# VH-VL binders against Beta-1,4-galactosyltransferase galt-1 (galt-1): the designs that were tried, part 2

Target 1, 206 residues: Beta-1,4-galactosyltransferase galt-1 (galt-1), of Caenorhabditis elegans (o16374r189to394)
Amino acid sequence: KMSICVPALFGNGYDAKRIVEFIELNTLQGIEKIYIYTNQKELDGSMKKTLKYYSDNHKITLIDYTLPFREDGVWYHGQLATVTDCLLRNTGITKYTFFNDFDEFFVPVIKSRTLFETISGLFEDPTIGSQRTALKYINAKIKSAPYSLKNIVSEKRIETRFTKCVVRPEMVFEQGIHHTSRVIQDNYKTVSHGGSLLRVYHYKDK

## First folded at step 1 (VH-VL)

Design a12 (framework fv_adalimumab_6cr1)
Fold by ESMFold2-Fast, scan of step 1:
Structure a12 (fold): chain C 206 residues (1-206), chain A 122 residues (1-122), chain B 107 residues (1-107)
Amino acid sequence: as target 1 above (206 residues)
Amino acid sequence: EVQLVESGGGLVQPGRSLRLSCAASGFTFSDYYMHWVRQAPGKGLEWVSYISSSGSYIYYADSVEGRFTISRDNAKNSLYLQMNSLRAEDTAVYYCARDWDYYDSSGYFDYWGQGTLVTVSS
Amino acid sequence: DIQMTQSPSSLSASVGDRVTITCRASQSISSYLAWYQQKPGKAPKLLIYAASSLQSGVPSRFSGSGSGTDFTLTISSLQPEDVATYYCQQYYSYPLTFGQGTKVEIK
């Protein structure tokens, strides 16, 4: 079982179409559970309806994340808190958990392998708790349903400043938004790879 | 203008305690992971500890684990390092450093304070 | 822990010379490497991150290259103000570790 954690969604320019593309494409890849953290009171009607549709159909777990005090434009990025909450929700429940935003998705390099097969291969060493993958920018939109990875065209630029992780949640003590900060046991390790088996595509539209 | 100003260094006897402070200004302190890095006289740099933006996540170098405590007060834009059971090998200039990333640790530092010297000697 | 080794430990060069400093990691760190400049009596200053990305405000004569275990910092035309000790640092995994430093002096 694979899951995705989408950290707090606050004023990030997301729209209903982006959410549909994200959920449908990841479901096609074999992702069973998607945890989405959002301040539902700040969402527009179209976006709220889209999230409710997928939540009602058990394709996502929608978690209302609101601050105990008023948001004034300074404190509306609660990403680390939501990442921590999501990690704990997946511990003991999910074999592999991905941390990515609505404009990011993990894609196998070997076309004949599923995402699960690729991830299982990367975690073949049982002491590996986390895989860190650099972003690769893409310059093409994802087509409307039926969704397919065939329309994705990638640029050759790889961004090592920004990385995304897939982890075994039971082996991670502290997860950051770009990397795994601490593992539970001394002999567990975090691994970075340069995209030889798995890549993260950053959906760049403008 | 981003500024980090350390204070609290000085001469201290082995086995005693000292508390360092770092005053931050010119940026939203509560958005950043903060680190302590030290440098023994005439030697290289050694990473000491980090604390996450919220204060919830803390990590130490093995050489100081159990003796040093990192903390922060976001309302006062201040970072602290409580140093207990001091040893001669803790003698160093201590720098506070800002992690490059927002709400996460990239692990490299875009701004450093001027440093404060801690001398552990009798 | 990942050990970082720099070469040479010190060098002397003339103004205008091309200077190269190398840094080797005890295991692969991909491109998770930063370079710092520390002038005498001052705090370190970030020059390069992600092995080859120049920090804003740093002169273009500084450049970085490499990946995996072998990295290089190059100063294309040494200036008097470049007299300093240069440190590489890996940020692939904790604990963060630095090279021992390379002192650059003018002849």
Scores: ipSAE 0.000, ipTM 0.463, lowest interface PAE 16.1, mean pLDDT 77

Design c08 (framework fv_canakinumab)
Fold by ESMFold2-Fast, scan of step 1:
Structure c08 (fold): chain C 206 residues (1-206), chain A 121 residues (1-121), chain B 107 residues (1-107)
Amino acid sequence: as target 1 above (206 residues)
Amino acid sequence: QVQLVESGGGVVQPGRSLRLSCAASGFTFSDYGMNWVRQAPGKGLEWVAIIWYDGSNEYYADSVKGRFTISRDNSKNTLYLQMNGLRAEDTAVYYCARSPYYEWLYGMDVWGQGTLVTVSS
Amino acid sequence: EIVLTQSPDFQSVTPKEKVTITCRASQSIGSYLHWYQQKPDQSPKLLIKYASQSFSGVPSRFSGSGSGTDFTLTINSLEAEDAAAYYCHQYYSLPYTFGPGTKVDIK
């Protein structure tokens, strides 16, 4: 089983259509569990209706996570808390957990391979607990169903400064926003790759 | 059965051009990244270029950047290296080599026999 | 560019002796290092991947170790067919680079 943790706490830079694209595409790729953390008070009515529809139809687990105060960097602290909660929810439940936002998609570079096949290959070494994945910007949204990754137009350059992780939940002690901070045992590994086999496609927030 | 065969090498004068080909057989070519690696007579290995499985990305060693172009035709199971502005220092055996898709650890596990390019002064 | 250095440059050894080849990277590359074997007049062959993992079909006498900047390839008991050049290769960062090679001859 593969799952996604979405620590989306604010309704900034995305809308109901992006939520639909995100859920449908990831379901198509074989993701079985999608955990969405959000502050319902900050979402517009269309976004709330969309999330409720998917939650009611058992396609997502929607968790209302309210931040009680504001300070510089509060989004970072809130997201760190939600990734920790999500990590714990997936320990013993799913084999691989992805951490990405609504504007990010984990996609195999090799078109003939499924996401699960690609991830299984990346975790062939049983001591690997975390894979840190390079990012590639995209210029256009995915067309409506049936969804396809073949029509995504992306920049050729791979961006490695802002990365996202896929982990084996049982091997991770502390998960950060951009990387895995600590593993449970000293012999467990956290690794990074340059995006030759797996990429994170990121909408270019112009 | 799994095989890479280079061709197109030969003797050429400085400043001229050559195009190398690498014919793949026995595997699904479009699932693999492809590399060119060269070796000057009596010297070590030097990585030259890579192209991703679908041609969507390519990268070059600084020594050939702007002069060489790597490309592929997945319908013909063929990798190419267009070499322009050839210099004496480009004299080498040129190998093509595949990068396995499922081993993100990037082993070049299958290599061709190599083709010799000699740039005469 | 990441520069790899190898030692020794070359070595002549008696059959059955242990051979140790070292590779040093100019900056940390994690475990993103491969070892290749090239016999005379042959193409290179992948021997060890990800610093310490034996490639399929490679004899158990070959092993790799190390991480960060210091890496070692060990041949526990040299056989005649092991006379070859050995190259380390980093794929941590583009452009990919090879070490200068270590030539192993048998006496």
Scores: ipSAE 0.000, ipTM 0.445, lowest interface PAE 17.2, mean pLDDT 77

Design c09 (framework fv_canakinumab)
Fold by ESMFold2-Fast, scan of step 1:
Structure c09 (fold): chain C 206 residues (1-206), chain A 125 residues (1-125), chain B 107 residues (1-107)
Amino acid sequence: as target 1 above (206 residues)
Amino acid sequence: QVQLVESGGGVVQPGRSLRLSCAASGFTFSDYGMNWVRQAPGKGLEWVAIIWYDGSNEYYADSVKGRFTISRDNSKNTLYLQMNGLRAEDTAVYYCARDLGEYYFGSEDWYFDLWGQGTLVTVSS
Amino acid sequence: EIVLTQSPDFQSVTPKEKVTITCRASQSIGSYLHWYQQKPDQSPKLLIKYASQSFSGVPSRFSGSGSGTDFTLTINSLEAEDAAAYYCHQYYSLPYTFGPGTKVDIK
């Protein structure tokens, strides 16, 4: 089974509609577990209601998280701490874990293949613990309920400096936001995939 | 044109604090992770800390964890290192260095491709 | 956590001689090993990236090889301007670490 970790929400910019679209789209792709880390005090009423609805219906695991130590407004270790917690929750539980934000989606390039089939192919080598995937920006938001991608306008440029990972949790010792920092054994490896089989789409508003 | 310039170094007494700055120019600062690397007089290079391109994550060497804080202001194209509880062993030239990360097209770019000139921090009485 | 060891600590060689510097990692790091050159009173400069790929503007006499735990930097025919300290650096995992350095002097 596959899971998603959504590390501590970064700033403002998310709303209830985006959360719904994120959960529903990923559920349709075969994601069985979605872990969402939030500071409840920073969410509006609609977002709180939406997250509670999905949590109560066992579609997500909602974790109330306060940012760790701060100094003079400097934020540090918060997202890394939630990434670490999520990695540990998935070790021994899920086969593949994705790390992405609410406005990021892992999508197979080949339409006839499921997300699971695509990921299984990328991890065919049993020594691969982590796959990095390039971001592709989309400047139009999803406008249909349920999800409809017919009117999405995308940028042709692929942003390789901003990548997201999918990992085998049992093989990863330390996971960062843009890369896997350490694997558990010397013979395990991290690899980059160029977006030919799997892409991460990042939705930009306006 | 593409450069990093450190400032803020000087002589400081043990237990005091000092803040270093690294001014970036000639490139889009907000696209890059940034590092601090230090070098004690006559010694080798020692990695100190990294901060992600958007400030969302930081990582520190064990020797400075809990005492030093790395931060950045992307609107000012500036990287900072706040050094608290300074010790004699923190005496070093401090360099800021740009981190490209990996590329899916072309060659690997996981390295420190651009370094500042360094700023000397001397912790003595 | 990954420790890098360099050999030798110091070399004094005549111009045009071949110089070989080795770097060993305490665990396998694939090809995530970079080499830097630091001349006296100057900042480090990248020479070789990803174990064997030359960085832009680096003279062809510099080359790198190796993978896993054993890496080599070679200067094929030393020039006077190559007198410097050379450091290996692993980018495989945090915390990043550097080797202790190898100082190369001309006779």
Scores: ipSAE 0.000, ipTM 0.416, lowest interface PAE 15.7, mean pLDDT 75

Design c10 (from c07 with heavy chain R98T E99Y L100D Y101E D103F S104Y L105G E106S F107L; framework fv_canakinumab)
Fold by ESMFold2-Fast, scan of step 1:
Structure c10 (fold): chain C 206 residues (1-206), chain A 120 residues (1-120), chain B 107 residues (1-107)
Amino acid sequence: as target 1 above (206 residues)
Amino acid sequence: QVQLVESGGGVVQPGRSLRLSCAASGFTFSDYGMNWVRQAPGKGLEWVAIIWYDGSNEYYADSVKGRFTISRDNSKNTLYLQMNGLRAEDTAVYYCATYDEWFYGSLDYWGQGTLVTVSS
Amino acid sequence: EIVLTQSPDFQSVTPKEKVTITCRASQSIGSYLHWYQQKPDQSPKLLIKYASQSFSGVPSRFSGSGSGTDFTLTINSLEAEDAAAYYCHQYYSLPYTFGPGTKVDIK
């Protein structure tokens, strides 16, 4: 019922271990499919082997993204192109789609509730097409630690410039990297919340 | 809030050099790519060059490639354009503009421009 | 390189009338198209990003649409302050290119 779009391309300090942790922890939270966009030239052998394993087991869809222009724009234009492609792949297929990077995790605030229960509550109003959540940065010392740690130290500041979205794909016309840009019908809504029910934890200090 | 102030323009003879500067304030300069865009008198906009947020990538229009060099100093919040081998067709108002690398690739904020006149 | 063409080159419009400016790309560019406004003796200003996303502070009368090769900028009720040149800009592929511009004057 839930999927993730990873719009970032590999090669920016990620390794096989982090990819495994990302996929396994999100699978544990009830994510059924993860769409990963990658430039094959940027992947080391361990990353390729890891991604093949999960692709073969239908846990991810691995999409090889070749830049339509020179290396300029790998971070910004690659992200927008992959976000758009991923939104279309989930339209009519997935109930809720998350947009986050490998070092970002959507986490329920109420620990006794599943991710799906939390998201269903946030989308109780059927006219809501998108929920935008601010990032919580966590201490650099734990950026490679597994999510399964009981205690998570985060920065007090919430970064409003860098927010992440969960959407109903069938209700979204255009999706940006940090916000939903356009909904399909005028009566559909995009909603922002400050992390009272759902938070995005970012493992880097920035 | 956001301000970009270009300087370094002027009148110069063909074959000479000029260095343009763009001083940025009101935003986190190191989070943004930067562009130079020019406009010849009475003509339209022409893209000149781009530099990525950390200076690791740059690209140039064919008309200036090999003659112009874009660079930046993030510690001084300043963008530069070193223009060598200037030609009459380089006469234009030169604008610096921010490049939103993280969202849309848009030129969100523009400076006031500095006029470069290449004339004998 | 990707060539952008704009139509019309020039239009003179009565206040409150609807203005439509078209930009066509020589190849498909998805939604990687921006619109800029330049008033006389002023710097360009971003109006619409990513084909249809309004930039902060831009009046709601401005809207953008289109994808692929055909894009439209619409001013649904022209105001006197809208007299300007309008440029489309593609950032799908380097080198980045601008359209030749459309000048809008008030009658």
Scores: ipSAE 0.000, ipTM 0.452, lowest interface PAE 15.7, mean pLDDT 76

Design c11 (framework fv_canakinumab)
Fold by ESMFold2-Fast, scan of step 1:
Structure c11 (fold): chain C 206 residues (1-206), chain A 121 residues (1-121), chain B 107 residues (1-107)
Amino acid sequence: as target 1 above (206 residues)
Amino acid sequence: QVQLVESGGGVVQPGRSLRLSCAASGFTFSDYGMNWVRQAPGKGLEWVAIIWYDGSNEYYADSVKGRFTISRDNSKNTLYLQMNGLRAEDTAVYYCARLDYFGDLYYFDYWGQGTLVTVSS
Amino acid sequence: EIVLTQSPDFQSVTPKEKVTITCRASQSIGSYLHWYQQKPDQSPKLLIKYASQSFSGVPSRFSGSGSGTDFTLTINSLEAEDAAAYYCHQYYSLPYTFGPGTKVDIK
């Protein structure tokens, strides 16, 4: 079983249509659980209705999250806390957990293989607890759904400063926003710069 | 010197209301989330409610939801708990507690001395 | 809600002996567990945060361990001043919950 953790939702990059596309396309790829963290008091009505629909139909687990104190960079701290919460929810439950935002998609490089087949191949070595893969930015020139299918032109540059991970939850002790910080045992390993078999596509407006 | 001082407790009949206050001093009250925690005589601790630093969000234990309202006045450095529809099982010492943090680690670092609420006929 | 259970509910111990208190969570909470000490007629005091980190000024005889669903508080050599109730507390998710407490007395 495969799951996705979507860390804390921030209001300036997402809308109801993007959320629908994210859930539907990942479900089509074989993702069975999607954990979405959001400040529900800050969501607009259309996003609330959309998330409630998918939560009521057991397609997502919607988790209300806000910080109880004032701090600079609250988005960063909020995302780290929700990443930790989501890792723990998936331990003993799912085989592979992905950490990505609504505008990010894990896509197999080899088109003839399913996402599960690609991930299983990447984790063939049983001591691998985490796979870190580089981002490719896709220009979001087309503003109508389905966004990810219509905006297929990727930038040549591969973003290695910011990466996203897929992990075996039971093997990870600390998960960061861009990388796995610690594994449960010293002989478990994290693999970086996975770009030959799996890519993360980030859809941006500019 | 950080201090939290509760007041407003007393004896009240079932079905009635009480309002508790927690006066904070020695720190910037408006930067911290605040909690109410209660303890029935001879029993353990039970978390009651939390309010965010700016008053924008509140959460309650199921046992008090719909009856109790947590609020704060940052200009007066005061936390409140409005308790309506009081029941015998609400009899407890009520503590005010400050929520502090380091990274993603949250903890109750300072507690008041408590105020006793007794609900009896 | 996450339910915490503690064992034992009461323990009477001779001075200098080792005390072990356990806390079990109804679901995995990682290391998001604190231990509080409450002496008679006093407010609770934080002892251990994040399962194993000692809070400022806490004597070294107190230590915490565990992760996931099973946690332990150890007092490796009990002093008279340690007679108190001990509570585990999870801050993994709202609503926050406490264990029912373990009372430690001196023989």
Scores: ipSAE 0.000, ipTM 0.466, lowest interface PAE 11.8, mean pLDDT 78

Design c12 (framework fv_canakinumab)
Fold by ESMFold2-Fast, scan of step 1:
Structure c12 (fold): chain C 206 residues (1-206), chain A 125 residues (1-125), chain B 107 residues (1-107)
Amino acid sequence: as target 1 above (206 residues)
Amino acid sequence: QVQLVESGGGVVQPGRSLRLSCAASGFTFSDYGMNWVRQAPGKGLEWVAIIWYDGSNEYYADSVKGRFTISRDNSKNTLYLQMNGLRAEDTAVYYCARDSYDYVWGSYRYYFDYWGQGTLVTVSS
Amino acid sequence: EIVLTQSPDFQSVTPKEKVTITCRASQSIGSYLHWYQQKPDQSPKLLIKYASQSFSGVPSRFSGSGSGTDFTLTINSLEAEDAAAYYCHQYYSLPYTFGPGTKVDIK
């Protein structure tokens, strides 16, 4: 089974509709577990009700996480802490874990293949613990076509500096924000690919 | 402590080549992009080049495109700047600087946090 | 390319006085502006990131403000150790550019 870790800090740029679209689309793609790290102080009433609905229906796991304001490095360290916590929650529980935010989606390039089939192909070599995928920015908001990626108007560029990972949690010792920092055994591999089989789409608000 | 130590500077004649190194310690080098920034004697700072954390992408200032090559060896925690076709205008102290970031609310926010001590390159006949 | 201009070019200040340095961008850069301090014979050090966020270990007398095209670095009460050149830097788009610098000396 597949899971997602969302080390998202709620606030500016997020709303209930984006949360619904994220959860529903990923559930449709075969994601069985979505771990969401949230700060109650930054959530409006609609966002709270939406997250409670999905939590009560066992579609997501909400983890309450509050970061101190205005401390240098706190947001960066907070993101690493939540990523580490989520990795540990998935070790021994899920086969593949994705790290992405509410505005980011992993999408197979070959439309006839499911997300699981695409990921299984990328992890054909049993020594591969992590796959890195470059971000592809798009000019269309997910709200323009809820629960669908058909109306994507993409920018031409793939940003290799902005990458996201899918990992086998049992093989990863330390997961970073952009890539896997350490694997459990020296013979395990971290691999990057150019987006020929899998892409991560980042929805710009413009 | 985060430390960056540049080396390889010196006096060189126009048209010649020089390779600068930046040895990193005190952090996981492979997690960070790296920059080269230079400063001509008595002048301000000028950005030269950036390389991504995994070495997969590079960008250069127009003044050095085609002549300079930025590279890295993550197994040695070392950043490099290969400088070819050196000109008098390239005379400067060269600093390496770490490309740090905060991932906040779905966006990556980048800045240069730590800098090396610099290495002087003098191009003269 | 985005051009950054700083004012004043040079400032000589009595200890404990307030120092204000301005940086202007040729186009809007949001909050993608950083401030660096460079003391004589030393490397630059990050002071303020993203217009207003203090970097770790930086004294509270340093603060930044602004957005879009106009940015300000303030030293609330100047100390002897603050004699340095101060540079603004935009990380909004490539090529990354720096302001020409403001030199602050103590009287």
Scores: ipSAE 0.000, ipTM 0.465, lowest interface PAE 14.4, mean pLDDT 76

Design f01 (framework fv_ficlatuzumab)
Fold by ESMFold2-Fast, scan of step 1:
Order: sequence, then C-alpha cells, then structure tokens
Structure f01 (fold): chain C 206 residues (1-206), chain A 121 residues (1-121), chain B 107 residues (1-107)
Amino acid sequence: as target 1 above (206 residues)
Amino acid sequence: QVQLVQPGAEVKKPGTSVKLSCKASGYTFTSYWMHWVRQAPGQGLEWIGEINPSGGSTNYNQKFQGRATLTVDKSTSTAYMELSSLRSEDTAVYYCARDEYDFWSGYLDYWGQGTLLTVSS
Amino acid sequence: DIVMTQSPDSLAMSLGERVTLNCKASQSVSSYVSWYQQKPGQSPKLLIYGASNRATGVPDRFSGSGSATDFTLTISSVQAEDVADYHCQQSYNYPYTFGQGTKLEIK
C-alpha cells in the first residue's frame, strides 16, 4: 500500500492539467492514496473541479489548509506543518509514503520492476525508515496521454542537493521538505542513494 | 448562459498575420481551458492548440508551432489566437471552444460561432 | 500523430431507422474519444465525451460505445433534425485529432 503527501499548494506554478498528469501517472505506478493540501485562495475553478472529481472517486484526500497571509516565511512553515499532518495521517494506514510536489515523480530505474517492487527492495533492511532519492530534470515534452514514465528523456546530471523522500510512516518522528529530520528510534536508519535504483524526475521551467 | 463571441470574418493578404478574438461570458473565464480549432471549406476539423487562462500554459499542434500564438486577457475574458505568415491554405473558419478539463480533458463543450478567415491577394 | 478514420463518408437513412457511425484510431486511444454534431452553417456541438458519456441536453437516442481503436456513435431512431456532419475526436495524445466526418442525410 503506497501513498503520496503533496505539501501545501501556494502561489502560481501549477494548473489543472499538471494535477491530472500527476494523479494519473502515480495511479499507474500503484499509488493508492494521494493526500493533497490546498489553499483555496490559490486555486482556480478548473483546479478545484479537477481535485473534486478525484476526491469524489476516492483517489485523493483533499485537505484545505488556508493561511491568513502570504509571505515567504509563512509559506515555508505552512509546508512543514502539512508534511507533519500528512505523516500522522499515514501512520498505521500505509506501508510507504512519498513526499513530492506536483512537478515531481518517483520512477524505478529498472523498467521491468514496479514501483512497489523497487521500494520493497530498498526497504529490505527492516531498520530503514527513510530513503532519500536524487532527482533528474526533464523537459515539459512528456505531458500528454497516454501517460508513461518508461521512455523519459532527462538530463544526464543527477541532483543530490534537492532530494525527496519515501518513508515508512510509523518509523518517522519528524519529516522535512527535502529529508527525514528525525526517526522514532535511534537505531532506525535514514539512507541516501545516488539514483541507481529509484529517481525523482522534476519538470524544468520552460 | 455560456457564450463565446467571435468576429464574423477577416480578410488578409498572404504573408501577413492576423489576431482573432474570442470573448467569453456566462461562466468563470479562468475555470476552463480554451482551444482553437479550424475548418477549411469542405474539410474536417483541425486542432491548433489550447491555453489555460488561469496560468497562461499552452500546448500546440506542432504543425502550427512558431506560427500560432495563443494568449488571453483576463480583465476582458477574451482569448486570442495570432497566426503569422499567412498562406491561402489558412483560409478556414476558426473556432474557439471551451474545455472543462475534468477527468475527460480535451473535449469541447461550448463553441464560438467561428471567424471566417480568407487569405487572398 | 494518431489518425482518426470515420466510416462511411456519407449515408442516407429513413426517419426512425437505427444509425451507426464508426470511428477507427490508428493506435489505442483508451476511451478518450468525443463525438460532435455539426449542422449546416453551424458550429460543432458536443454529443459524447469519454467514448460513452452523453453531454448535457443531448437526447437519449444518441449513445456512444467502444474502446482502444474502435468506436461507434449510435442514433437509435433518426429524426429530421439529425441531418448533420458527425465528427469523432481523440484527446488521448497530442496533437488532438479529428476524423474526416460522416455526413448523415434523410432519404
């Protein structure tokens, strides 16, 4: 059972089409539940209708997170708060939880393996609570149905500075935006890898 | 009532450009994508491109990439399609049409009356 | 590009007859197919989306079916006001493409 946490959506950068692509591609990979944190003030009507459709079909859990003011510091704290809420919602409910934004996708490097098989392999050691994954940038060319991640054209460079995590929710005490900050027990591990088994693909600005 | 109002006709010379308008009313303009589709006399429909009025994101049919430019003016709820380097083969009725962009994106629920563009010397 | 091929190019039916219009995709488009009715001198009007969903205000006599590459629009009992060109469209992959149209006439 896998889930995704999408931290609070603020500002302009996403539209209904990006949201559809995100949900459909992750559903194809076996993600059963997507938790999306929204600020209604940041959503246009098309985005609201799209999210309502998926919420009504039980593909996502839509959580309204409204801030009284918009400023850089408040946005950052808002994202941390929603990450924490999402972590708690998944504890005891899902086996693996991913933290990524609408323009980021976790994809197995080995095409013949499913996402679940890849993740299960990465967590074979039962003391591993978190896997931090390197990302690769991709161009906006691959945004149309049929949605497929098998033949992605990406940059050769692997970015390890701005990473995303997949975790066992029950083993994590504090989750950050780019890394797992604290695990529940001292003997639990947080592991980073260079993208040889799993990658995060991040859309490049055009 | 949803309405998309387009000018009736435009006449242009080969090599020039044209900017066609589509004024929306009766709904929230930024809640729907807008598509442009043309139809030459006696021929089928041909998709040109789409634009999200909220963010300005566009997707184009590669056949028109570099020649067609889609824009919007949110203050007047108006969508525009500019087509450059006009040829006689561009003579067609040009429609704007609305897409709710729900699960079944890319279907066009309301259409403008169309603008007949004639390209001749 | 995905090519949509409609058949027949034209047909003439008697009032009350059942009509079937076909649309073939050159590759699988899942269920991302829409049907449009275009009466002489008018803009197209949405009839069906997602292969089988009837658009708001469209009479029950119109229905859509099919998946993958083969799609059908059915009019269970053709009426005089159904004289029009009918266009299928795929929205599965860019660029979105339409069929060449089928012209329906009453004999």
Scores: ipSAE 0.000, ipTM 0.450, lowest interface PAE 16.5, mean pLDDT 79

Design f02 (framework fv_ficlatuzumab)
Fold by ESMFold2-Fast, scan of step 1:
Structure f02 (fold): chain C 206 residues (1-206), chain A 122 residues (1-122), chain B 107 residues (1-107)
Amino acid sequence: as target 1 above (206 residues)
Amino acid sequence: QVQLVQPGAEVKKPGTSVKLSCKASGYTFTSYWMHWVRQAPGQGLEWIGEINPSGGSTNYNQKFQGRATLTVDKSTSTAYMELSSLRSEDTAVYYCAREDLWFGELSYFDYWGQGTLLTVSS
Amino acid sequence: DIVMTQSPDSLAMSLGERVTLNCKASQSVSSYVSWYQQKPGQSPKLLIYGASNRATGVPDRFSGSGSATDFTLTISSVQAEDVADYHCQQSYNYPYTFGQGTKLEIK
């Protein structure tokens, strides 16, 4: 099955509307598990209520992230720590895990194919542990509709400098924010997808 | 069929407390937040607070913070609102209402109890 | 607190007429507005949620519109059973707040 890891974000720069759209659109695409890391003390009431609603209804796993340890005089609470925790939670549980933020969506290019069918095709080579996909920025004026993906497939440009990953959790040793850093076996591969079958849309409307 | 059953009326003296009940049936009690709303005679609706029956989490209107206490009994699918230090101004019909969320955030009260008329008089 | 103001306070209409009820928020509430119908002696009943979505079982003659601060409930052809108080509510910020209500009567 498929899952998403949403790493902890500094300053909680997202609103409840973005969170709702993220969860509903990804659920519509076949995502079964969504792991969200957040500092719940920093969230506004609407965001806390939205996340608690989905958590209480077992549609997400909400993880309250606090500073774990101090290293070299600085507390380590970066997104890398939450990415690592999420990777471990998905090992043996899900077949494919996505790493993206609340304003990012993985969408098949061929609309007659499901997300799962698209991902399975990209991982047909069994030695591939990670697929890296470039971000596409879309017009901020386009409004999302939970039951229509047409708005989020409209594109303005592709940003190859910014990428997001989908991985087989059991094949990855170290996952970064934008790329997979290490795989478990030397013969496993990390590859970059050119955007012909799968795209990641970065959707902003603040 | 979803039902929220409340007692018809309560009469209390000023300075006392009251504990009103709301018995839910026809759905999974722990899957929906329960809200309490009052309506003074001839007046509009006023939100008191909310409770999640699953975890017991609550949020209160600041006007009622410290006087209202929301609780649930999962074994009987019953929600309770206790209001202390009663005043004549607390005379009102008190409703419980089930919250559902469209897309997880567009809140609406899809089912309401019939209401309990609380009269506070000496 | 966000103040919800409804207008008019009351109105009387003839059967079959188009009815428009207004609700204004003191600050933007996006689309987080619900409308409830309350008949004499009864509890409120959900009509509209999210500003424009009709609740299950609500007749097609009821519709909602608006965003930000201005919201409208429309009854395209009023019927005798529509005699009630109508309440708007915002759920954008705590505390949740309701308007004072609009009383609809048939002439």
Scores: ipSAE 0.000, ipTM 0.442, lowest interface PAE 17.5, mean pLDDT 78

